VH-VL binders against q9c950r261to396. Designs and how they scored, part 14

Target 1, 136 residues: q9c950r261to396
Amino acid sequence: VPTFEDVKEVTIRRSKLAKWLMEPFFEELIVGCFVRVGIGRSKSGPIYRLCWVKNVDATDPDKTYKLENKTTHKYLNVVWGNETSAARWQMAMISDGHPLEEEYRQWIREVERTNGRMPTKQDISEKKEAIQRTNS
Key: E = the ipSAE of ESMFold2; O = the ipSAE of OpenDDE; V2 = 0.75 times the mean of E and O plus 0.25 times the DockQ between their complexes.

## First folded at step 4 (VH-VL; framework fv_ixekizumab)

Design s4
Fold by ESMFold2-Fast, scan of step 4:
Structure s4 (fold): chain C 136 residues (1-136), chain A 122 residues (1-122), chain B 112 residues (1-112)
Amino acid sequence: as target 1 above (136 residues)
Amino acid sequence: QVQLVQSGAEVKKPGSSVKVSCKASGGTFSNYAIHWVRQAPGQGLEWMGVIIPYFGTAYYNQRFKGRVTITADESTSTAYMELSSLRSEDTAVYYCARESEWLDYYYYMDVWGQGTLVTVSS
Amino acid sequence: DIVMTQTPLSLSVTPGQPASISCRSSQSLLHSDGKTYLHWYLQKPGQSPQLLIYEVSNRFSGVPDRFSGSGSGTDFTLKISRVEAEDVGVYYCMQSIDYPYTFGQGTKLEIK
């Protein structure tokens, strides 16, 4: 089971999504990473869930929205628990903050409860390397 | 405070279908899961399934697979449980209950509806 | 599926006396997140179930301190230190570590 630190290092913030949006490597880089999706608010502030990125959905060029200072028709299909739960999100709804340990614990619980796929240490290592290569 | 209000009692014939509603008031509907639990007269509690409205995903107890469908309409904050091919053994009180995702990441139902009696008879 | 077994199935208690209900699961309810997903519910006559204890030992809001839960792994206990008339009903343990969620058969508590 990946540690909180492992997941944190392959969780992509909104500002990075905006930065890499137009790059030819965007989809290949982002698929298999985690994003922190805003799902609502509580008395303590916004509520986020850690989701795994299944693919980038660019099938409807007429459905555009603003992401930071760019306009895009790209959406993320993300998974909470198992792959059958994939949902489509505007990248504008992704957090620009780092994940919290409680969010990580909840994610593990949901994956195991739904018999979803748990990423391997190898999966995480490969994503860390790809991200580092891009930032270098 | 969150409250769950269910539709009224139903009397159905064998072979028909019933659709029970559960309307939530208070809180953010997408921030909690809605479970369905039934109780036959004089019997214990039996879990039927759950819907996570935010993802539109439902999970079912295999005993009911193929006959039960759970759906949600976020615009009206209402969850539905439809049970088809009704048999006399389906006579029971059907409850909806929420599993809160607000603070503490619950994995238990804390608020329950009042129950809906479904009687299957000819 | 995880099977939940309660003992006894019925219990008659004089007011002010203690009561104890046991619950056993067919598999460990301890998750890798460190939490144990066992909860206790009370269903009073003619009412919906209500949450009493969550995650083994935590009293839900408004639940009197005479109720306590304990246990680990597969063996759990609900205790009422001094039973009152309002405690009449059927007590259920429930596991939520995995789908399907499953309940014990229920323990009916009556006043003598």
Scores: ipSAE 0.028, ipTM 0.689, lowest interface PAE 6.4, mean pLDDT 87

Design s5
Fold by ESMFold2-Fast, scan of step 4:
Structure s5 (fold): chain C 136 residues (1-136), chain A 122 residues (1-122), chain B 112 residues (1-112)
Amino acid sequence: as target 1 above (136 residues)
Amino acid sequence: QVQLVQSGAEVKKPGSSVKVSCKASGGTFSNYAIHWVRQAPGQGLEWMGVIIPYFGTAYYNQRFKGRVTITADESTSTAYMELSSLRSEDTAVYYCARGPEWLDYYYYMDVWGQGTLVTVSS
Amino acid sequence: DIVMTQTPLSLSVTPGQPASISCRSSQSLLHSDGKTYLHWYLQKPGQSPQLLIYEVSNRFSGVPDRFSGSGSGTDFTLKISRVEAEDVGVYYCMQSIDYPYTFGQGTKLEIK
């Protein structure tokens, strides 16, 4: 099971998505990473779920939205639990903060509950290295 | 076009429970948040709670905590609101409503069901 | 909970005349993302509520341009430049910045 620190290192913030949006490596880099998807609010603040990025959905070029200072028709198909079910999300709705340990625990429970695929420690290590190379 | 179709009117006894359904058609059910709002006769609108079907996560107005349960079945594109321990004060029209197609952090509700009248009488 | 207060609670307007409805929130509805989460709905007699204006000033699809919203912080206004018979109903403001979502008491608009 990947540790919280492992998942934290491969969780992509909204500002990084915006920065890399137009790069040719964008999809290859972010697929297999995690993002914090905003799903609502409470009196104590916004509520997020840690989701695994399955792929980038760019199938409808007419369906554009603003992401930071850019316009895009790219969406993320994210997985919460079982990888056979994905939801399409605007990158504008991704958190620019670091994941919380409680969000990590909720993700573990959901993958187990749905008999979803758990990423391996090696999968995460390789993705972490790719992100570090891109930031250099 | 996306439509929300609710179950029919119900008459219930005090102390019983009621389960209202809300079936979505046209569009991707899991991409919407489904809210429940009620309106007692001659009164305004009162938000009861919301479910995000893809995540199975529901949030409730605390004044209904312990009595209201909101669930969703993605396979039938149907959301449910169950209210228990019914009192005469629960007599109201119950509406389901969804947010926009592209999920936002802070929903407005653009598509509303037709409403379900629940009458609690002795 | 955030309290939403509307004034007036009722108004009667001659067709073609303007109408104005105010909404006040007990705390600011401005989010750090720069958006203000205040929306307006209309409930016509015997019908479900329908969205008119979202995020203070954006007219929802199909809403006539005689409807406009304005305001900031805690004070908001819905204006109808020339009231028509089809505008009869109860108008509600709603905040969605925090749970629970809360509505104003409603303003009933009638034609003279």
Scores: ipSAE 0.216, ipTM 0.739, lowest interface PAE 4.1, mean pLDDT 87

Design s6
Fold by ESMFold2-Fast, scan of step 4:
Structure s6 (fold): chain C 136 residues (1-136), chain A 122 residues (1-122), chain B 112 residues (1-112)
Amino acid sequence: as target 1 above (136 residues)
Amino acid sequence: QVQLVQSGAEVKKPGSSVKVSCKASGGTFSNYAIHWVRQAPGQGLEWMGVIIPYFGTAYYNQRFKGRVTITADESTSTAYMELSSLRSEDTAVYYCARGGEYLDYYYYMDVWGQGTLVTVSS
Amino acid sequence: DIVMTQTPLSLSVTPGQPASISCRSSQSLLHSDGKTYLHWYLQKPGQSPQLLIYEVSNRFSGVPDRFSGSGSGTDFTLKISRVEAEDVGVYYCMQSIDYPYTFGQGTKLEIK
């Protein structure tokens, strides 16, 4: 089971998504990483779910939106617990903050409850290396 | 175009429960939020709660304190609102409405069901 | 909970006259993302509510340009430049910056 620190290191923030958006490696880099998806608001602030990125959906070039100061038609298909059905998400609503330990615990519980795929430590290690290589 | 079609009117006794359905047609159900809003006769609109079907996550107005439960069945593209321990003050038209919480990221309700009248009487 | 207060509670206008409805929130509706989460709905007699204006000033698709929204922070206004018979109904403002979402008490618009 990957640790909170393992998952934190492969969680991509919105500013990094915006930075890498136009790069040829974008889709290959972010698939298999985590993102904090905004799913609502509460009195305490925005509510997030820690989701695994299954793939990038760029199938409709007419459906554009603003991401930071750029325009894109790319969406993320993300997985929450059960990988059978992915949800399509705008990158504009991805958090620019670090994941919280409670979000990590919620994600673990949901994967276990639904008998979903748990990433291996090897999967995480490979993504950490790819991200570090890109940030160099 | 997406439409929301609700179940028919119901007459219930005090202390019972009611479960209202809201079936979405013409679009991708799981990628939208479904809100529930009620309106007592001659009164204004009152937000009850919302469900995000993909995440199975529901948020409730605390005014209904454990009496309201919102669920969704993605296989039938149907959301449900169940209200228990009914009182005469729960007599109202109950609406479901679509929010764009993830696919299109907006926090307002753009498509509304036709409403379901629930009458609570002895 | 955020309290939304509308004034007036009712108004009667002759067709072709302008109408103005005010909405005040108990706290600012401006989010750190730069958006202000105030929206206006119309409920015509016997019908479901319908969206008119979202995020203060944006007309929803199909809404005539005689409808306009303005305001900031805690004070908001919906204006109808020339009221028509089909505008009869109850107008509601709503905030969606925080749960629970809350509505104003409504403003009934009648034609005389």
Scores: ipSAE 0.044, ipTM 0.684, lowest interface PAE 5.7, mean pLDDT 87

Design s7
Fold by ESMFold2-Fast, scan of step 4:
Formats: sequence, C-alpha cells, structure tokens
Structure s7 (fold): chain C 136 residues (1-136), chain A 122 residues (1-122), chain B 112 residues (1-112)
Amino acid sequence: as target 1 above (136 residues)
Amino acid sequence: QVQLVQSGAEVKKPGSSVKVSCKASGGTFSNYAIHWVRQAPGQGLEWMGVIIPYFGTAYYNQRFKGRVTITADESTSTAYMELSSLRSEDTAVYYCARGGEWMDYYYYMDVWGQGTLVTVSS
Amino acid sequence: DIVMTQTPLSLSVTPGQPASISCRSSQSLLHSDGKTYLHWYLQKPGQSPQLLIYEVSNRFSGVPDRFSGSGSGTDFTLKISRVEAEDVGVYYCMQSIDYPYTFGQGTKLEIK
C-alpha cells in the first residue's frame, strides 16, 4: 500500500496542470498521478476526494472552460475506488493545495471497499521520476 | 436524455416520516448528482441536500438537523429523500433535480422532477 | 449561510419591453478555481423550475438569446431584452459556491 507521503509526492496541483496544459508530454505525465477533486464546500471548509487520474478526455472540442488564464477542452477522467468506473472532471475544479492525511485514509478505505487496484510503490516511484525530469 | 419521475402526493401526520422517490431514466445514474429542493405553498425554493452517488456521499442543509436522509440505489436508478419528525411547516412540494452529467457540472440543476406534494396536517 | 437578495420582488412588463432583475450575495461567489458559482432559474406557473443561466452568463441549452446574465463578485443581473408572454413566472438566483446552496427570494414577472 503506498504511504501518505508517496501519494502526496505524485499529487498534482491545479497550478501545475495549468502550467503543463499545452506541453506535448502533458497527457503521458498526468495519467497515473493523483489529484484532489473538489466536491463542495461546507462550514468546515472545502471538501475534497483524492482521485487517481485514469486518462485525459479531450473528445469534445466544443466543451470548453477556463483553467487559470487559458481555455481548454481537456478534462480528467478520475477514479474513486474501483478503476472500472470513472468520473469526468474539469481541471479548474482541482485543488491547488496539498492532500490531507484524512483524504488519503478515505481513499484507502474506498479502494478496499470496492476491490479496486492499489498502485504499487514502483508505479509511484516511476511517476516521481517523471515529474522530476519535467521540472529539470 | 435524462428524465426524473417522482412518487405521488402524500398526506402525513405531525411526528411521522415521509420517503419520496425519484427515478431516473436515460444516462448513466452514477455519473451525476441528485439534489433535493423544496417549496412551501406560495414561498421560494429551499435546498435540502445532494447525493453524489459516484463518491458514495451525501451533504445536507444543517437547517434540517439530521431529520433528512438522502440515499440512492444505482441498480434501480432511484434516489430517495426521507424527512422525519414532520411538522406542519414541512408542508411543501419536494423536487429532485439532476446536477450535471459526468460530474463536471454537478453544482447546477439542469433536469428537474415534476415535484411531490407532501401535506402535514393534524 | 450565504444570503441571496433579489430586487425587485415583483415587476410588470408590457410585451416587447425589457426587464432587469438584480441579485446580490452576502459574500463573493468567485472561487479560487476562477469560476463564479451563480445561476438563474425560472419557474413558470404550475411547473418545476428550469435552468436559464449557469455560471453568471452562460445560457443553458434551448434558452433564447433574449436572456442574458452578467455580474461579478457579489452583484449580478439577469436581463430579458424583449419580454414575451411565455416568460411569465418567478425568477430565482442561486449560489453553489458553499453548502448549503441558497436561493434568492424570487422575482415575479407578470405581463401588463
């Protein structure tokens, strides 16, 4: 099971999604990383789910939205629990903050409840390296 | 295209509970949110809560203090809203409404049910 | 809770004339994601509400272009450039930046 620190290191914030949006490596880099999906805000603050990125959905060029100062029709198909189902999400609705340990624990419970695939430490190490190379 | 069909009108006594159903046809049920909104006679709209089936979670307007429970059954494409400890002030038309498709617009309601009148009287 | 205040509460318009409805929120509806979570609904007599405008200024599918939304932060406006008989009903603004979602009191539009 990857640790909270492992997952945190491969969780991509909204500002990085915006930065890399137009780069040729964007789709390959982002797939297999985690994002914090915003699903509302309560008195206690914003509510997030920590999700795995299954793929980038750019199939409908007419469905555009703003991401920072850019306009895009790219969405993320994100996985909460079992990888056989995914939800399409706007990158504008991804958190620009670091994940919380409670969010990591909720994600673990959901993967276990749904018999979903747990990423390996090798999967995460490969993503950490790819991110580091991109920042070089 | 998605349609939402709600259960029929109910007359209830104070202190009882009511469970309203909302059946969806068309689309993928787990890919959108279902909101519940009520409207007392001659009054405005009041948001009660939402269920986001994909994330297995529901959020409620705290005004109802644990009296409201929203559930969903994906196998029958049906959402439910149960309101307990009914008072005369709960007399209203109760609407279910879809938030988005594929979850990328869950925060506004584009498809609405026909409404269910719940009357609470002594 | 975020309070939504609409003005006027009621207006009467001759067919073909414009109408304007204001909505003010008790705090900014601009999110750090760059979106403003303000939407407009119409409830025609005896019917369920229907979506007109989402995220301040986007017309929902099938909504005539005589309807337009504008505004930012805490002040928003819905305009109808030329009112038609089918536009009669109660208009509501709604914020969805925070739970609970909240509606304005409603503005009743009637034809003279």
Scores: ipSAE 0.570, ipTM 0.870, lowest interface PAE 1.9, mean pLDDT 90

Design s8
Fold by ESMFold2-Fast, scan of step 4:
Structure s8 (fold): chain C 136 residues (1-136), chain A 122 residues (1-122), chain B 112 residues (1-112)
Amino acid sequence: as target 1 above (136 residues)
Amino acid sequence: QVQLVQSGAEVKKPGSSVKVSCKASGGTFSNYAIHWVRQAPGQGLEWMGVIIPYFGTAYYNQRFKGRVTITADESTSTAYMELSSLRSEDTAVYYCARGGEWLGYYYYMDVWGQGTLVTVSS
Amino acid sequence: DIVMTQTPLSLSVTPGQPASISCRSSQSLLHSDGKTYLHWYLQKPGQSPQLLIYEVSNRFSGVPDRFSGSGSGTDFTLKISRVEAEDVGVYYCMQSIDYPYTFGQGTKLEIK
C-alpha cells in the first residue's frame, strides 16, 4: 500500500497543472498522478478528495475555461475508488494546496471498499522520477 | 431535461421516522449533488443537507443533531432523506434540489422536486 | 452560520412599476476563486422554488431580462424593472460559500 508520503509526492497542485498545460509531455506526465478535487465547503474551509488521474479529456475544443491567465479546453478524467466511474473535471477546480493525511486515509478506505486497483510502490516511484525530470 | 420526482405525502406520529425519496428522471444522476431543503407552513426555506453521490459523501445542517441521514442509490437514480425522532415542528414540505458540487462548476440549486408534505400529528 | 437578512419582508407594487429587494450577509460571500456565492430564488404560490440569479448577477436560463442582480461583499440587490403579474411570490437570497447553506427570510411580492 503506498504511504501518505508516497501519494503526496505524486499529487499535482493547480499551479503545476497551469505551468505544464501547453507542454507536449503534459498528458503523459500527469496520467497516473493524484489531484485534490474540491467538492464543497465547510466551517473549517473547502472540502477535498484525493483522486487518481485516468486521462486528459480534450474532446470539446469549444468548451473553454480559464486556468490562471490561460484559456484551455483540457479537462481531467479522475477516479475516486475504482476506475470504472471516472468523472470529468476542470483543472481550475483542483486545489493548490498539499494533500492532508485524513484525505489519504479516506482514499485508502474508498479503494478498499470498491475493490479498486491500488497503485504499487513501483508505480509511484516511476511517476515521482518523471516529475523530478520535468522540474530539473 | 432532468426532472426530480419525489415520493407522496406522509402523516407520521411524534417519535417516528420518515424517509422521503427523490428520483432523477430524464438525465444524469451521479454527476450532480442532491440537496434537501424544507419549508414549514408559512415559513421560509431551511437547508438540511446535501449528498454528492459520486463520492458517497453527505454534509448536514447541525441543527438536526444527527436526526437527518441523506443517502443515494445510483442503480435506481434515487436520493433519500430520512428524518428520525419526529416532532410536530418537523411538519413541513420537504424539497430535493440538484446542485453542481461534484462538477465544481457551480454551487447553487437549478432543478427542484415538486415537494413532499410531511405532517407530524401531535 | 452565515446569517442572511432581507429587506423589506413584503412589498406591494402596481403592474409596470419597479421593485427592489435587498439582501445582507453577516460575512463576505467573496471566495478566493474570485466568485461571490450569492443567489436568488423565486417561489410562486403553491410551487417549488426556482432559480432566478446565480453568483450575484447572472440570469439563469429562461429568466426575463427584467430581473437583474447586483452587489458585492455583504450587500446585494435584486431588481425587477417592470413588475408583471407572473412575478408574484416570495423571493429568497441564499449563500453557498459555506455549509450550512442559508437563506434570507424571504420577501413577499404582491400586486396592488
Scores: ipSAE 0.164, ipTM 0.737, lowest interface PAE 4.6, mean pLDDT 88

Design s9 (at its last look DockQ between E and O 0.04; V2 from the best seeds 0.00; counts 0 for: pae E 12.3 > 2, placed apart)
Fold by ESMFold2-Fast, scan of step 4:
Structure s9 (fold): chain C 136 residues (1-136), chain A 122 residues (1-122), chain B 112 residues (1-112)
Amino acid sequence: as target 1 above (136 residues)
Amino acid sequence: QVQLVQSGAEVKKPGSSVKVSCKASGGTFSNYAIHWVRQAPGQGLEWMGVIIPYFGTAYYNQRFKGRVTITADESTSTAYMELSSLRSEDTAVYYCARGGEWLDSYYYMDVWGQGTLVTVSS
Amino acid sequence: DIVMTQTPLSLSVTPGQPASISCRSSQSLLHSDGKTYLHWYLQKPGQSPQLLIYEVSNRFSGVPDRFSGSGSGTDFTLKISRVEAEDVGVYYCMQSIDYPYTFGQGTKLEIK
C-alpha cells in the first residue's frame, strides 16, 4: 500500500498542470498520478477528493475552458475508488495545494470499499522519478 | 436526453416525515450530482442540499441539520430527499435538479424535475 | 451564509424593450480556480426553474442570444435586449461558491 508521503509526491497541483499542458509528454507524465478534485467549499474551507488520473480526454475540441491564462479542451478522467468508473474533470478545478492525510485515508477506504486497484509502491516510485526528471 | 421524474403530491401531519423520490432516465446516473430545492407558496427558491453519488457524499443546508437526508440508489437511478419532524412552514413544492451533464459542472442545475407539492397541515 | 440581493423585485416592460436585472452578493464569488460561481435561472408561471446563464456570462444551450450576463466580484447584471412574451416569469440569481448555495429573492418580469 503506498504511504501518504508516497502519494503526496505524485500528486500534481493545478499550476503544474497549466505549466505542462502543451508539452508532448503531458499525458504520459500525468496518467497514474493523483490530483485533488474540488467538490465544494464550506465555512471550514474547501472540500477535496484525492483521485487517481486514468487518462486525458481531449475528444471534444468544442468544449473549452480557461486554465489560468490558457484555453484548453483537455480534461482529466479521474478515479475515486474502483477504476471501472471514472469522472471527467476540468483541470481548472484541481487544487493548487498539497493533499491532506485525511484525504489519503479517505481514498484508501474508498479503494478498499469498492474492491478497486491499489497502486504499488513501484508504480509510485516510477512516477516520482518521471516527475523529478521533468522538473530538472 | 435526461429527464427527472418526481413522486406525487403528499399531505402530511405535523411531526411526521416525508420521502420524495427523483428518478433519472437517460445518461449515466453515477455522473450526476442531484440537488434539492424547495419553494414555499408565493415565495422564492431555497437550496436544501446536494448528493454527489460518485464521491459518496452529501452536503446539506444547515438550516435543515438533523431533519434532511439525501440518498441515492444507483441500481434504480433514483435520488431521495427525506425531511423529518415536519412543520406547517415546510409546506412547499420540492424540486430535484441535476448538477450538469458532466460531474465537473455539479454546481449549477441544468435539468429540473417537475416538483412535488408537500402540504403539512393538522 | 452568502446573501444574494436582487433589484428590482418586479418590473413591467413593453414588448421589444430592454430589461435589466441586478444581483449583488455579500461576498466575492470569484474562486481561486479563476471561475466566478454566479448563475441565473428563470421560472415561468406554473413551471420548474430553468437555467439561463452559468458562470456569469455563459448562455446555457438553447437560450436565445437576447439574454446576456455580465459582472464580477459582487455585482452582476442580467440583460434582455428585446423582451418577448415568453420571457415573463421570475428571474433568480444563485451563488454556488460556498455551501449552502443561496438564491436572490427573485425579480418578477411582466409584459405591459
Scores: ipSAE 0.835, ipTM 0.938, lowest interface PAE 0.7, mean pLDDT 92
Fold by OpenDDE, look of step 5:
Structure s9 (fold): chain C 136 residues (1-136), chain A 122 residues (1-122), chain B 112 residues (1-112)
Amino acid sequence: as target 1 above (136 residues)
Amino acid sequence: QVQLVQSGAEVKKPGSSVKVSCKASGGTFSNYAIHWVRQAPGQGLEWMGVIIPYFGTAYYNQRFKGRVTITADESTSTAYMELSSLRSEDTAVYYCARGGEWLDSYYYMDVWGQGTLVTVSS
Amino acid sequence: DIVMTQTPLSLSVTPGQPASISCRSSQSLLHSDGKTYLHWYLQKPGQSPQLLIYEVSNRFSGVPDRFSGSGSGTDFTLKISRVEAEDVGVYYCMQSIDYPYTFGQGTKLEIK
């Protein structure tokens, strides 16, 4: 099971998504990363779910939305529990903050409950390295 | 075009429970938020709760003190609202409404069901 | 809970004349993301509510341009430049910055 720290390091925030959106490496790099999907707001603040990114979905060019100052038709197919139940989300709904440990725990529980794929240490290491290369 | 079709009118006794259904068509159910709003006769709108079907987590108006249960079945694109321990003051038209994420936001309701009248009387 | 207060509660307007409805929230509806989560709905007689304006000033699809929304922070206004017979109904403001979502009392618009 990847640690919370591991997940934090491969969690991509909204501003980074916007920055990478049109880069050639974006669709490959984002696979295996995590994002925080906004699902509501409460008195304690915005509510997010930590999700694993399966792939970029750009199959609907006519369905555009604004991501910060950019217009895009690219969506993220993300997984909360099991890959068979992947869902598409607007990147505009992704948090620009870091994941919370509680969100990490919720994700772990859901993956276990649904017998979902758990990233390996190698998966995380490779993703970290790939991210570092793009941050240079 | 996305539509929400709700179950038919209900007549219930005090203390009983009612479960209203809301079936979505013409869209991707799992990506939406489904809100429930009720309206007592001649009164305003009251938000009851919301569910994100993909995550299965619902948030409730605590004014209902745990009497409300919102669920969703992704396989049938149907959301449910169950209200228990019914009282006469629960007599109202109950609406489901969509908060979308494709072109809109979860934070407002752009598509509404036709409403379901629930009458609670002895 | 955030309290939404509408004024007036009822309005009778001659066709072709303008109408204005105020909505005040007990706390700011401006979120840190820069959006203000105030929306307007219309419920025509015998119908379900329908979205008119979202995020203060954005007309929903199909909504005539005679409808406009404005405001900031805690004070908001819905305006109808030229009221028509089809505009009859009850108008509601709603906040969605915090759970639970809350509605104003509603403003009933009638034609003289």
Scores: ipSAE 0.514, ipTM 0.855, lowest interface PAE 1.1, mean pLDDT 93
Fold by ESMFold2, look of step 5:
Structure s9 (fold): chain C 136 residues (1-136), chain A 122 residues (1-122), chain B 112 residues (1-112)
Amino acid sequence: as target 1 above (136 residues)
Amino acid sequence: QVQLVQSGAEVKKPGSSVKVSCKASGGTFSNYAIHWVRQAPGQGLEWMGVIIPYFGTAYYNQRFKGRVTITADESTSTAYMELSSLRSEDTAVYYCARGGEWLDSYYYMDVWGQGTLVTVSS
Amino acid sequence: DIVMTQTPLSLSVTPGQPASISCRSSQSLLHSDGKTYLHWYLQKPGQSPQLLIYEVSNRFSGVPDRFSGSGSGTDFTLKISRVEAEDVGVYYCMQSIDYPYTFGQGTKLEIK
């Protein structure tokens, strides 16, 4: 089971998504990483879910939105527990902050509750290596 | 560290195709972006596209539409650019160039091949 | 496509004198990651282009200290504090914030 530190190292911030979104390597790099999705607000502030990226959807070129200094029609399909939680999000909804340990623990509990799949430590090591190659 | 050696000059007729090779030595081939840039006689530089061998995908300048194909062969550390349906205005020197050793620097070209003159005439 | 406009298109400079080349982009080259994706190349006569400056102001390895870059947003400048004979050639700015990557038209530097 990947640890919080393992997942944190492969959690991609919005600014990196914006940097990479037009690169030929984007989908292969980002699939299998994590993102923090803003899902609402509480009295204590914004609520985020730590979600696993399953694929990039660019099949509708007319569904455009602004991401930082670019316009795109790419969306992230993510999972929080299992495939029943699968949802498509604009990358503009992704946090530019680091994941919290509570968000990781909620992710673990939801995967367990739903009998979902999670990445192995080897999967994460491969993603960490790929990210390091793109970040230098 | 890395050197890029391109295939030799070619003379082609309009309507044919040309495939230029770019062999890399030194460093890990899969970790570099390989760009293709051309320069018509007396003109400036024109970016044609890029491939990242680690990901195996390429991005093309839409100006060339479906006429350009960029590929890489990791086993030979060689990138290829193929330009089809050649026209006289495709006469140019074609350069391959690569980004820095770490993939983070893929977006600027720090090593350039010697260039390959392609002349299109009948 | 992002249009890169260089001025002047040619420069004749007495050896030992400074030179300055302007590059303007049709949109900001500042990315939300804090980097500005503007680079400078020199193509000496009969040679392949070579990298001089990356990300506005960083000198590439082996580039003499007389070369410096500055600017932000859409306006950028390459300066040569004292021009030498080996500096002759065509200078290009390039943006890499968006595909397709685009070059300026080039600035030919000559010794007079």
Scores: ipSAE 0.006, ipTM 0.592, lowest interface PAE 12.3, mean pLDDT 87
ESMFold2 (binder alone), look of step 5: mean pLDDT 91; pTM 0.946

Design t1
Fold by ESMFold2-Fast, scan of step 4:
Structure t1 (fold): chain C 136 residues (1-136), chain A 122 residues (1-122), chain B 112 residues (1-112)
Amino acid sequence: as target 1 above (136 residues)
Amino acid sequence: QVQLVQSGAEVKKPGSSVKVSCKASGGSFSSYAIHWVRQAPGQGLEWMGVIIPYFGTAYYNQRFKGRVTITADESTSTAYMELSSLRSEDTAVYYCARDLGYTYGEDYFDYWGQGTLVTVSS
Amino acid sequence: DIVMTQTPLSLSVTPGQPASISCRSSQSLVHSDGKTYLHWYLQKPGQSPQLLIYEVSNRFSGVPDRFSGSGSGTDFTLKISRVEAEDVGVYYCMQGIDYPYTFGQGTKLEIK
């Protein structure tokens, strides 16, 4: 099971999505990473879910939205738990903050409850390396 | 374009239940929340609750606790609001409304259904 | 629950003249994320409500620039610089900071 620190290092913030949006490596880089999806508010503040990025959906060129200083028709198909349960999200709705340990624990429970695929330490390590290579 | 289409008007007896539907077209149903808001004749707006279909989570206004249930069927892109133990004061137009991302101050209703009049009379 | 209070409850305006509607909340609508969760809706006669302004001052898509919102903390204002016949209806403020979401009583705008 990957640790919280492992997941945190492969969780992509909104500002990085915006930065890499038009790069040829964009989809290859972010698929298999995590994003923090906003899903509502509670008395204690905004509610987020740690989701795995299944793929980039760019099939609707007419459905554009603003992502920071850019306009895009690219969406993320994200997974909460099992890969058969994917949802399409605007990148504008992704958190620009770091994940919380409680969100990591909720993600673990949901993957286990739905018999979803748990990423391996090696999967995470390879993704960390790809992200670091892009930053240098 | 996003459109929310609600079921037709209902006339119900006191003590019965009503289930109003809200079918969404356009956009990804799994990527947003559906809120329910009612309006008694000539009165203001009252929030009833919300369903987040992808995460299977619903939250309710405590005024309706035990009487309201909000559900969603992702295969038909339809949300439902069921209100039980109906009283005459439940006579109102019931609206569904979409919330496309409720974090970062985006907890607002961008598109609304046409409304469903529910009349409770003996 | 957060109580939203609007004033006035009704106003009549001659076309071309300005209109101003106030909304006050019983507690601050400012979140620690720096955003203020106050939104304005318009319900035209016989129609569903429609979004006008979100997060205090942002006009929703298609809303004319004669509409503007301002305010902070607990006191908010919706202004129409030049009222037109199509602006007739009931205006509602709403807080989205905490469940249950709550609306003001509504302000009915009529043309003289």
Scores: ipSAE 0.035, ipTM 0.637, lowest interface PAE 6.2, mean pLDDT 86

